# Designs tried in a protein design chat: VH-VL binders against q9h9l3. Part 10

Target 1, 176 residues: q9h9l3
Amino acid sequence: PRKMVAIDCEMVGTGPKGHVSSLARCSIVNYNGDVLYDEYILPPCHIVDYRTRWSGIRKQHMVNATPFKIARGQILKILTGKIVVGHAIHNDFKALQYFHPKSLTRDTSHIPPLNRKADCPENATMSLKHLTKKLLNRDIQVGKSGHSSVEDAQATMELYKLVEVEWEEHLARNPP

## First folded at step 10 (VH-VL)

Design G39
Fold by OpenDDE, look of step 14:
Structure G39 (fold): chain C 176 residues (1-176), chain A 120 residues (1-120), chain B 111 residues (1-111)
Amino acid sequence: as target 1 above (176 residues)
Amino acid sequence: QVQLVQSGAEVKKPGASVKVSCKASGYTFTDYYMHWVRQAPGQGLEWVGWIDPDSGGTFYAQKFEGRVTMTRDTSISTAYMELSRLRSDDTAVYYCARGDYSYGYEFDLWGRGTLVTVSS
Amino acid sequence: QAVLTQPPSVSGAPGQRVTISCTGSSSNIGAGYDVHWYQQLPGTAPKLLIYDNSNRPSGVPDRFSGSKSGTSASLAITGLQAEDEADYYCQSYDSSLEAWVFGGGTQLTVL
């Protein structure tokens, strides 16, 4: 069995109107929730909107932030060959300009058994916050300080572990 | 109708630059990566690079790094590929192709191609 | 020279079954990346034929099927028809190159 990691990224707004989502923080945890990676990342373009209330990113975090190109290399090194768990993970991969094998990707926003366990419609897209509260009885993304990507990554991993056996069996029977 | 419409054939001299356009219609331009693939006469397909129309981010094949520039104009749903310092071996049909970044990586929509001929 | 290896040509009579192999490595197909197949009729742009190893887009006959195992993939065409005469390319992603990669292409001739 392959090693499993969970990833969560925070983005800031760049571009003329800040509508472009640029990677500003990335956190990766292992199966046990241990932090493997947690860095602030400096986008290649000027930050127009820190989106602090959501991202938790402040200007001060960018002072010693890791340049995107360098951070990307570090992150890819960790992800390569792993089963990567995330919530709406396509956004993280997009921000990383990265392609991970579909067969090695686990998106907790698209796992019907997880939704079922949470008494949600199987085909609905539920938030990480909601699933975490419902299934783990834990509050994440609270307050006005913004999200914690480490906390979110850990929650994502824990959620997946709840349905891991069932889902992995499903995937084995229904390979892409 | 979902389609990619490319600019017309180009004839260039060695050392010159060429800029090919690809206009998307029938879908949200920014929801897909735009890939560029070329095919030399009688040869196979070769990936050149991609641009994210949403962010403007690009990623080029190493072979073309420093010589290719991909851009987009979201206001007209058009992607551009510029190749500079043209050589005879750059003669090829250049295709733009739509690629998903979320649930499928396949190139499910292709332009009809633009022939670029480089000759002295 | 292509990263993915295909036979340069295959042939078959109408009604027969033909297969086209696509051999990769541990950094692409073997790394878990899906294989896609494209059909290119003479003088036309490539058309998506198979995606994600074995799925057919709308409009693609069930005579076409794809499979993947290990570091290789295969395209099978049953009930070969004259209209199937074309070039076929497999495609995947190579993590070491960080590039989309194609096979060298296979010319299918219907005898």
Scores: ipSAE 0.899, ipTM 0.942, lowest interface PAE 0.5, mean pLDDT 95
Fold by ESMFold2, look of step 14:
Structure G39 (fold): chain C 176 residues (1-176), chain A 120 residues (1-120), chain B 111 residues (1-111)
Amino acid sequence: as target 1 above (176 residues)
Amino acid sequence: QVQLVQSGAEVKKPGASVKVSCKASGYTFTDYYMHWVRQAPGQGLEWVGWIDPDSGGTFYAQKFEGRVTMTRDTSISTAYMELSRLRSDDTAVYYCARGDYSYGYEFDLWGRGTLVTVSS
Amino acid sequence: QAVLTQPPSVSGAPGQRVTISCTGSSSNIGAGYDVHWYQQLPGTAPKLLIYDNSNRPSGVPDRFSGSKSGTSASLAITGLQAEDEADYYCQSYDSSLEAWVFGGGTQLTVL
């Protein structure tokens, strides 16, 4: 059986007017929710907007943050060969400049059985916060201190487990 | 009409640089990566690198690192590839190709190619 | 040398079936990366023929099909027609090189 991990990332604003999203934190958890990786990451370009309300990233986190190139290498070693679970996961992969096999990728924002379980439209893209409240009876991303990528990765793994058997069987019959 | 329109053929001397353009139309330029692929005469396809038109981020094949620069101008939906310190074995047709990073890694739309000839 | 291995040429008579193999390694096809196929008619740019191992874009006839198993992939062409005479390339992603990789190409001749 192939091992499974969940990933979540936090971004800061770089580039003109801070509109480019650059990786500033990444968390990876295993199937049981144990943290395999959790680091603040220094983007290779100047940070214009920390986006702290949403990202939870402040200037002090960047003082000893791991440079992007080094962090990317560490993260890719963990992800290689594994089923990777995320929420709107293409944003995380894009921030990492990383290409994971589609057959080993699971995106909780695009799983029809998960939406049905939450009484949501099958083709809608639902937020992690909404699905977590509906299906796990938990509040995440609470307050003004920003998101926790550890909390979000753990929630994402728990959500996937609710539909894992059904969805893995579906994917086996309908390869991507 | 969804298409990629490339600049015309170029003839260069060894040691020079060449800059090839690729203008996108009929789709949202910033939603897809732009790849560059070359094909030497009588030879196969060789991937050069990609640019993300949205962020301007780039990634180059190891063979071309230090000699290639990819840029874009989003106001005119145009990507560029510049190759410096040209040698005769850089003679090839250079293609731009669109790739979707979200669903698959196939190149679903290609330009017609730009012949770059490097000779003395 | 090409990262993915294809036969240099194949041939068949009109109406016959031909197959073109594409052999990779544990860092590309064997790592789970999908295989895509391109047709290049003489004097033209490559055109996407098969994506994600077995899917046909709109406009590609169903006599073209693809499959993947282990570290290898295969393109099959049934009901061979004169218009199928072209070069065919397989393509995947290699995680060790962090690069898109192509086969060396296969020249299909219709006799």
Scores: ipSAE 0.576, ipTM 0.865, lowest interface PAE 2.3, mean pLDDT 92
Fold by OpenDDE, second read of step 11:
Structure G39 (fold): chain C 176 residues (1-176), chain A 120 residues (1-120), chain B 111 residues (1-111)
Amino acid sequence: as target 1 above (176 residues)
Amino acid sequence: QVQLVQSGAEVKKPGASVKVSCKASGYTFTDYYMHWVRQAPGQGLEWVGWIDPDSGGTFYAQKFEGRVTMTRDTSISTAYMELSRLRSDDTAVYYCARGDYSYGYEFDLWGRGTLVTVSS
Amino acid sequence: QAVLTQPPSVSGAPGQRVTISCTGSSSNIGAGYDVHWYQQLPGTAPKLLIYDNSNRPSGVPDRFSGSKSGTSASLAITGLQAEDEADYYCQSYDSSLEAWVFGGGTQLTVL
């Protein structure tokens, strides 16, 4: 069986008006929640908006941040060949300019059994914060200091573990 | 109607540059990657690279790195591919193709292609 | 030359079943990346025929089917018709090259 990891990324705003989302932090945890990777990442372009309230990223975090190209290489080495769990994970992959096999991707924002367990509509897109509170009785992304990508990645993995057996069986019966 | 409209055929000399345009309509331009694929006469398909119209980010095949530049103008939903230092073996039909960046990576929409002929 | 290997040509009579193979490696099909198929009629742009190994876009007849196993994929056409005469290309993603890759193409002739 393939190893499983969970990923969460934080973005900052770049470009003329800061509307471009650029990777500024990436956290990866293993099945047990142990941190495998957690780095601040320096975008190739000037940061216009740190989006601190949401990203948790401040200017000081970029002083010794890992250049994007280097960080990307490190991250890809970790992800390659693994089942990758994330929430709205397409945004993380997009920020990484990376393509992971669909068959090895688990997006907790699109798992009907998970929503059902949380008494939410199966086909609705629920936030990580909501699902974590409902199913794990834990508050994440609280305050105004910004998100913790490690915390979010850990929560994502724990959520998936709640429905892992059922969902893996479903995927096995319904291959693309 | 959902479609990609490409610029007309080009004839260039070796060493010159060519810039092909691809205008998208009928869908949100920034919701999909724009890929470029070329096909030499009588040959198969070859991927050149992609651009993210939303961010402007690009990724090129190694073969074309340093010689290809992909850009976009979101105000007119148009993607551009410029290939420089043209050689005879760059003669091909160049296609733009829409690709999903989320979970479906297939190219579900293609332009009609732009013939670029490189000859002395 | 192509990263994915296809037979250069296949042929069949109307009503017959034909299959086109697409052989990859551990860095593309074998890595779990999905296979897509395109049909290219003479003088036209490629058209998406099969996506994600076995799914048909709207408008594609159920005579066309795709499958994937191991490092290979296959396109099957049943009830072959004259209008099926075209070139067919498989496509996937190669993680080692970080590139979309195509098969060399298969020319299907309807006898």
Scores: ipSAE 0.922, ipTM 0.951, lowest interface PAE 0.5, mean pLDDT 95
Fold by OpenDDE, fold request of step 15:
Structure G39 (fold): chain C 176 residues (1-176), chain A 120 residues (1-120), chain B 111 residues (1-111)
Amino acid sequence: as target 1 above (176 residues)
Amino acid sequence: QVQLVQSGAEVKKPGASVKVSCKASGYTFTDYYMHWVRQAPGQGLEWVGWIDPDSGGTFYAQKFEGRVTMTRDTSISTAYMELSRLRSDDTAVYYCARGDYSYGYEFDLWGRGTLVTVSS
Amino acid sequence: QAVLTQPPSVSGAPGQRVTISCTGSSSNIGAGYDVHWYQQLPGTAPKLLIYDNSNRPSGVPDRFSGSKSGTSASLAITGLQAEDEADYYCQSYDSSLEAWVFGGGTQLTVL
């Protein structure tokens, strides 16, 4: 069996009007929730909007931030060969300019059994915050200080563990 | 109709530059990566790189790094590929192709191709 | 020089079954990346034929099927028809090269 990791990224706004989502923090945890990676990342372009309310990123976090190219290499080294769990994970991979095998990807925003357990429509896209509250009775992304990518990655892994057996069996019978 | 319309054939001298355009219609331009693939006469397909029309981010094959530039104009749903310092072995049909970046990665929509001929 | 290896040519009579192999390595097909297949008729652009190893887009006959195992993939065509005469390319992603890669292409001739 392959090792599993969970990933969550925080984005800031770059480009002329700050509409481009650029990677500014990435957190990776193992199956047990231990932090394997947690770094602030310096985008290649000027930051126009820190999106602090959501991202938790502030200007002081960029002072010693890891340049994007270096961080990307470090992150890819960790992800390669792993089953990667994330919520709406396509956004994280997009920000990383990275392609992970579909067969090794687990997106908790698209797992019908998880929604079913949360008494949500199986075909609906639910937020990580909602699923975490409903299934883990835990509040994440609280306050106005922004998200914690470590907390979100840990929650994502715990959510997946609730349906891991059922979903892995489903995938084995119905490969993507 | 969902389609990609490319610019016309080009004839260039060695050392020159060429810029090919690809206009998308029938779908949201920024929801897909735009890949560029070329095919030399009688040869196979070769991936050149991709651009994210949403962010403008690019990723090029190592072979073309430093010589290719991909850009886009979202206002007219058009992607551009510029290749500089042309040489004879750059002679090929250049295709733009739509690729998903979310859950599927296949190239499900192709332009008709643009022939670029490099000769002295 | 293609990263994925295909036979240069295959042939069959109408109604027969033909297969086209696509051999990769541990850094692409063997790494878990899906294989896609494209059909290219003479003088035309490639067309998506099979995606994600074995799925057919709308409009592609069920005579076409794809499979993947280990570091290789295969395209099978049953009930071969004259209109199937074309070049076929497999595609995947190579993590070591960080590039989308194609097979060298296979020319299918219908006898």
Scores: ipSAE 0.935, ipTM 0.959, lowest interface PAE 0.5, mean pLDDT 96

Design G39
Fold by OpenDDE, look of step 12:
Structure G39 (fold): chain C 176 residues (1-176), chain A 120 residues (1-120), chain B 111 residues (1-111)
Amino acid sequence: as target 1 above (176 residues)
Amino acid sequence: QVQLVQSGAEVKKPGASVKVSCKASGYTFTDYYMHWVRQAPGQGLEWVGWIDPDSGGTFYAQKFEGRVTMTRDTSISTAYMELSRLRSDDTAVYYCARGDYSYGYEFDLWGRGTLVTVSS
Amino acid sequence: QAVLTQPPSVSGAPGQRVTISCTGSSSNIGAGYDVHWYQQLPGTAPKLLIYDNSNRPSGVPDRFSGSKSGTSASLAITGLQAEDEADYYCQSYDSSLEAWVFGGGTQLTVL
């Protein structure tokens, strides 16, 4: 069986009015929650909005940040061939300008059994924070200091593990 | 209706540049990648690159890196592909095609194509 | 030449079943990337025929079907009709090239 990793990215605002979401941090953990990758990343364009309250990114983090192209290469090397777990993960892939096979992607924001377990509507899009609180009894993304992509990636992996058997069986019978 | 409308045919000399436009309508322009695919006469399809209309980010096939520039104007939902230092083997019909990035990667909407002829 | 390999031509009589193969490698179809199929009628732009290996967009008859296994994919057309005469292309993504790749195309002739 393929190895499984979880990914979470933090974005900053670039472009006019800072409305463009650019990758500024990426964290990848393995099945056990061990950190495989955690780097601040320097966007190719000028940062207009650090979105610190949400992203946790500050200007000082960009001083020695890894250039996007280099970071992208490192990240892709880790993701290639793996089952990649994430929450609203297509935003992460988009920020990476990367395409992962759908058959090897697990988006915890679109797993009906996970929502069912959390007593949420199966077809609703629930936040990572909400699911983590309901199913893991853990508070993430608290305070005003911004998110921790490592924490979020770990939570995402743990959530998926709760429904892994059921979902993998479902996917085997109903490949995407 | 959902459609992509491309600019008209172009005739260019070797070494010149050509810029083809693709106007989207009937859907949210920024929700899909815009791909460019070309087809030489009597030949198959060849992917050139894509642009993310939302961010303006681009990714080109290695073959075209350094010669192709993709841009967009979100105010008029239009994507542009410019190819420079044209050669005779650049003669082809150039298509813009809409591609999803979240639920699938297929190209589900195509323009009618723009013939670019490069001849001395 | 083309990253994905297709037979250059196939033919069949009306009402018959024809299949078009698409052979990839470990870096595209074999890497788990889905295969899409396009129909290109003479003098027209390609049209999406099959997406995600076996799904049909609205308006595509069920006599068109797709499948994928290992490093290869296949398009099957049953009840062949005259209007099916066209070029057919398979498409996938190649991780090593970081590019969308097409088959060389298959010309289908209805006899």
Scores: ipSAE 0.911, ipTM 0.946, lowest interface PAE 0.5, mean pLDDT 95
Fold by OpenDDE, fold request of step 15:
Structure G39 (fold): chain C 176 residues (1-176), chain A 120 residues (1-120), chain B 111 residues (1-111)
Amino acid sequence: as target 1 above (176 residues)
Amino acid sequence: QVQLVQSGAEVKKPGASVKVSCKASGYTFTDYYMHWVRQAPGQGLEWVGWIDPDSGGTFYAQKFEGRVTMTRDTSISTAYMELSRLRSDDTAVYYCARGDYSYGYEFDLWGRGTLVTVSS
Amino acid sequence: QAVLTQPPSVSGAPGQRVTISCTGSSSNIGAGYDVHWYQQLPGTAPKLLIYDNSNRPSGVPDRFSGSKSGTSASLAITGLQAEDEADYYCQSYDSSLEAWVFGGGTQLTVL
């Protein structure tokens, strides 16, 4: 079977009013939660809103940040050929301007068995924070200092592992 | 009605630029990528690039890098494709096509196409 | 020239079954990217016929079916009808080119 990684990205606001979400940090962990990639990324456009309280990104993090194009290449190299796990992962791929094979994508925000296990409606979109608390009894994204993409990626992987066997069997019988 | 309405046919000289418009209606313009695909007379389909109407982000096929510019006006749900330094082999019908980025990648909605003729 | 390879033409009599192949490589279909099919009637824009290898959009008859295996995909048309005469294109994504790619197109003639 293919190797599995989990990804989480943090975004900052760019554009005239800071409404454009631009990649500013990306974290990738392996199946065991080991960090494979964790870099601050410099958007191609001027940052208007760091969204620090959510993103955890501060101006100082951009001083030596990896330019987007370079970071994108590094990230794509890691993701290529792997099963990629993420939460609402389409946002991460969108920020990366990247298309990952649908069959190799696992979005923990759209896994009915995972929601069922958390006593949530199967077709509802639950937050990573909620699922992590409910199923892992762990608090993430706590405080006002912003999120940790590493922590979020690790939580995402751990959540998926709870339903991996069932879901992979389901996908095998019902390819997306 | 969900549809993409494109601007009319264009006739250009070599070296000129052309800007084709594509107005979306019947759906949320910013929820889908807008792709551009062209088809030369009697030939197959060729992908030109896409724009994210939400962010304005673009990604072009390498073949068109430096010569194509995609933009959008969200206030009127309109995407634009401008191709510069036109040459005869740019003669084609240019289509805008809606593509999902969340749940699938297929182009499920197409404009009727805009014929761009490049001739001396 | 097209990244995906299709036969230039296929033909069949009404009521017959025809298949159109789409051959890719390890960087597109073989990489796990889904294949989509489009029907283009003469003088019209392409229309989505099959998405995600084997799914039919609303309005597409079940006599159209798609499949994918390895580095190739196939479109099958059963109960061929005169109205099926058109050009058919397969589409996928190529990770090495970072581009959406099409087959060269197949002209289907109904005899």
Scores: ipSAE 0.935, ipTM 0.959, lowest interface PAE 0.5, mean pLDDT 96
Fold by ESMFold2, fold request of step 15:
Structure G39 (fold): chain C 176 residues (1-176), chain A 120 residues (1-120), chain B 111 residues (1-111)
Amino acid sequence: as target 1 above (176 residues)
Amino acid sequence: QVQLVQSGAEVKKPGASVKVSCKASGYTFTDYYMHWVRQAPGQGLEWVGWIDPDSGGTFYAQKFEGRVTMTRDTSISTAYMELSRLRSDDTAVYYCARGDYSYGYEFDLWGRGTLVTVSS
Amino acid sequence: QAVLTQPPSVSGAPGQRVTISCTGSSSNIGAGYDVHWYQQLPGTAPKLLIYDNSNRPSGVPDRFSGSKSGTSASLAITGLQAEDEADYYCQSYDSSLEAWVFGGGTQLTVL
């Protein structure tokens, strides 16, 4: 596998009134956008709200989904030792109960040079959809059937590549 | 005032259980993990585990699996650690400490500690 | 014993410089996890002194500094003062144990 990967996750609602976000899908792509992992994941707790409009997760997807503990082990094996790129990536790591080194983490929702390329305020939090449209001339998350984790992970990797040289140099001078 | 206030010292017999509380104030309790760290007299720091106050999810050091239970009550911003089947080498000061979400991170706020003494 | 290795003690005269080492492995510091340092004054709780290898929280004097290289980290204290007499702990995360790990602690004596 390659040194850098991108991840995107979809969450469902668990806990009281479905307010807790629990992992129900995870997609990981390599530097070239090839899919390394794409699985539906069964949360360890009862699903209260599938959040289908946003997550794309339906009851059917859970029937043969990989149990969280097993899926987590598979995912962590892929992520360990790699630079991991994501959008608002702390939410993905929290859902995985996973701690990745800060020096190996890249969050496209908080990269000032990327915002500048999109003609957005440098320190604003921008959506993946917006950045992708502005910088890659592509529409993602189209329609109302929920997001595609594969599509979103691929877009995230392409966005990072636009600023990779500048941002890696910045991080080397300003260790996180 | 951002602080963690822990319950008072306890003396227990071997085989008993103890439940230590840690009340957070001055910050949003559910935005941070709560860690538990212990220190035996004259010894170093030993990590026990964490709880995510938002989800109630927990993760324990292997040494404590099967003996420790961490819980919380979000309505009063309080975390709890219960240690069962106590033995004399569980005598220690037990600290709660706040830590960031999502990746390896520092403990930036500590309680004063709760001395638990296990003796016959 | 401790996953991270520190010298058990170090000493220096007022005004001098001391360093405290913290040696880890490929599953913690060597895997890229940051090192944090805590000061524990006698009879008190630990206090964050250095985070993310080299950053100082508000209120920590610039005579405290940290660095990390390879599988090891170092805390330096310059202009040593009597109030610096304390125990110092390094901390990191270990991916193999999936646990926060501490050094064994270093007792600093101001001569």
Scores: ipSAE 0.648, ipTM 0.870, lowest interface PAE 1.8, mean pLDDT 92
Fold by ESMFold2, fold request of step 15:
Structure G39 (fold): chain C 176 residues (1-176), chain A 120 residues (1-120), chain B 111 residues (1-111)
Amino acid sequence: as target 1 above (176 residues)
Amino acid sequence: QVQLVQSGAEVKKPGASVKVSCKASGYTFTDYYMHWVRQAPGQGLEWVGWIDPDSGGTFYAQKFEGRVTMTRDTSISTAYMELSRLRSDDTAVYYCARGDYSYGYEFDLWGRGTLVTVSS
Amino acid sequence: QAVLTQPPSVSGAPGQRVTISCTGSSSNIGAGYDVHWYQQLPGTAPKLLIYDNSNRPSGVPDRFSGSKSGTSASLAITGLQAEDEADYYCQSYDSSLEAWVFGGGTQLTVL
């Protein structure tokens, strides 16, 4: 009965020497991969390093970006009450300063049956790129212009669907 | 040895400010949020807010917004809570407590508390 | 008042079973957030007793157990001992307040 969404975020460098990761883009898709949210987000403090090679964030994206506090409110409204799927999702939640119920959280970097399908050790951390190539026959994060958070969120949802029935039954028997 | 060591008791007059410290040892200070919780004499526990020692980001309970400031010094693994415009009903033991920011929202490590007494 | 509701006190004789309830709402326990329990012995800091509804940290005896259902949680103590005399607090997260919330505390007296 709960709806399911997938999330992916891109970060820029703030703080001393650009070492702090601050949210600069967030994309949310529904179960079918339709985009529910995709915005560039202006961090509350000065951007030191756009990290463009990986983040895809450039200075022009920040000109009309939604301020962090406003974007956070919009994002949290979408996530509340839903099963949220992500890859290494704790990083996305930390960047949002958001606490989602563990029972409603699905992290494709921590699902042993998914690793088994990819012929990987069940407790290993595998990249989204690797899992997507091996299990979906799709290349993501291609080139050096940075990642697409829409593409990555869509891939994350499709990966979860491969193990959804098995994993949801497991969680019902073994509550987190 | 994993522990949180808090500064000593404080006596303050109404209208003053107090700054309590909490030094972490035996774990990576920046891997966990630091929470502050207070307990007035004979009363229950009340959450004040959190600080992320890694980013310096903070979030305060509505009751304390505008009066509390949380900071940290990562070079000495120490968190601070400053409460301003003190009132007699701010008399309490103030605890620091370690908590996770993504999974496991429990407070698994507590300081011994710092008594702050506000008396004219 | 506390966001989570606990009875102010409970009592029992040595060897008996006692339970402590913790009642929340749709924005905390009912939203799926876990419940944690703390024991506070007289004059000491709180100590984690139960986490994630039902898990015991190392060193907590198995006569302490927890459960959660709907918008409520419960702590059970079997084989009550004099050393269990303490205050007990439940805790969760409230999404509408964006805050960690505690119960008002329950004073357990061992007769």
Scores: ipSAE 0.628, ipTM 0.874, lowest interface PAE 2.0, mean pLDDT 92

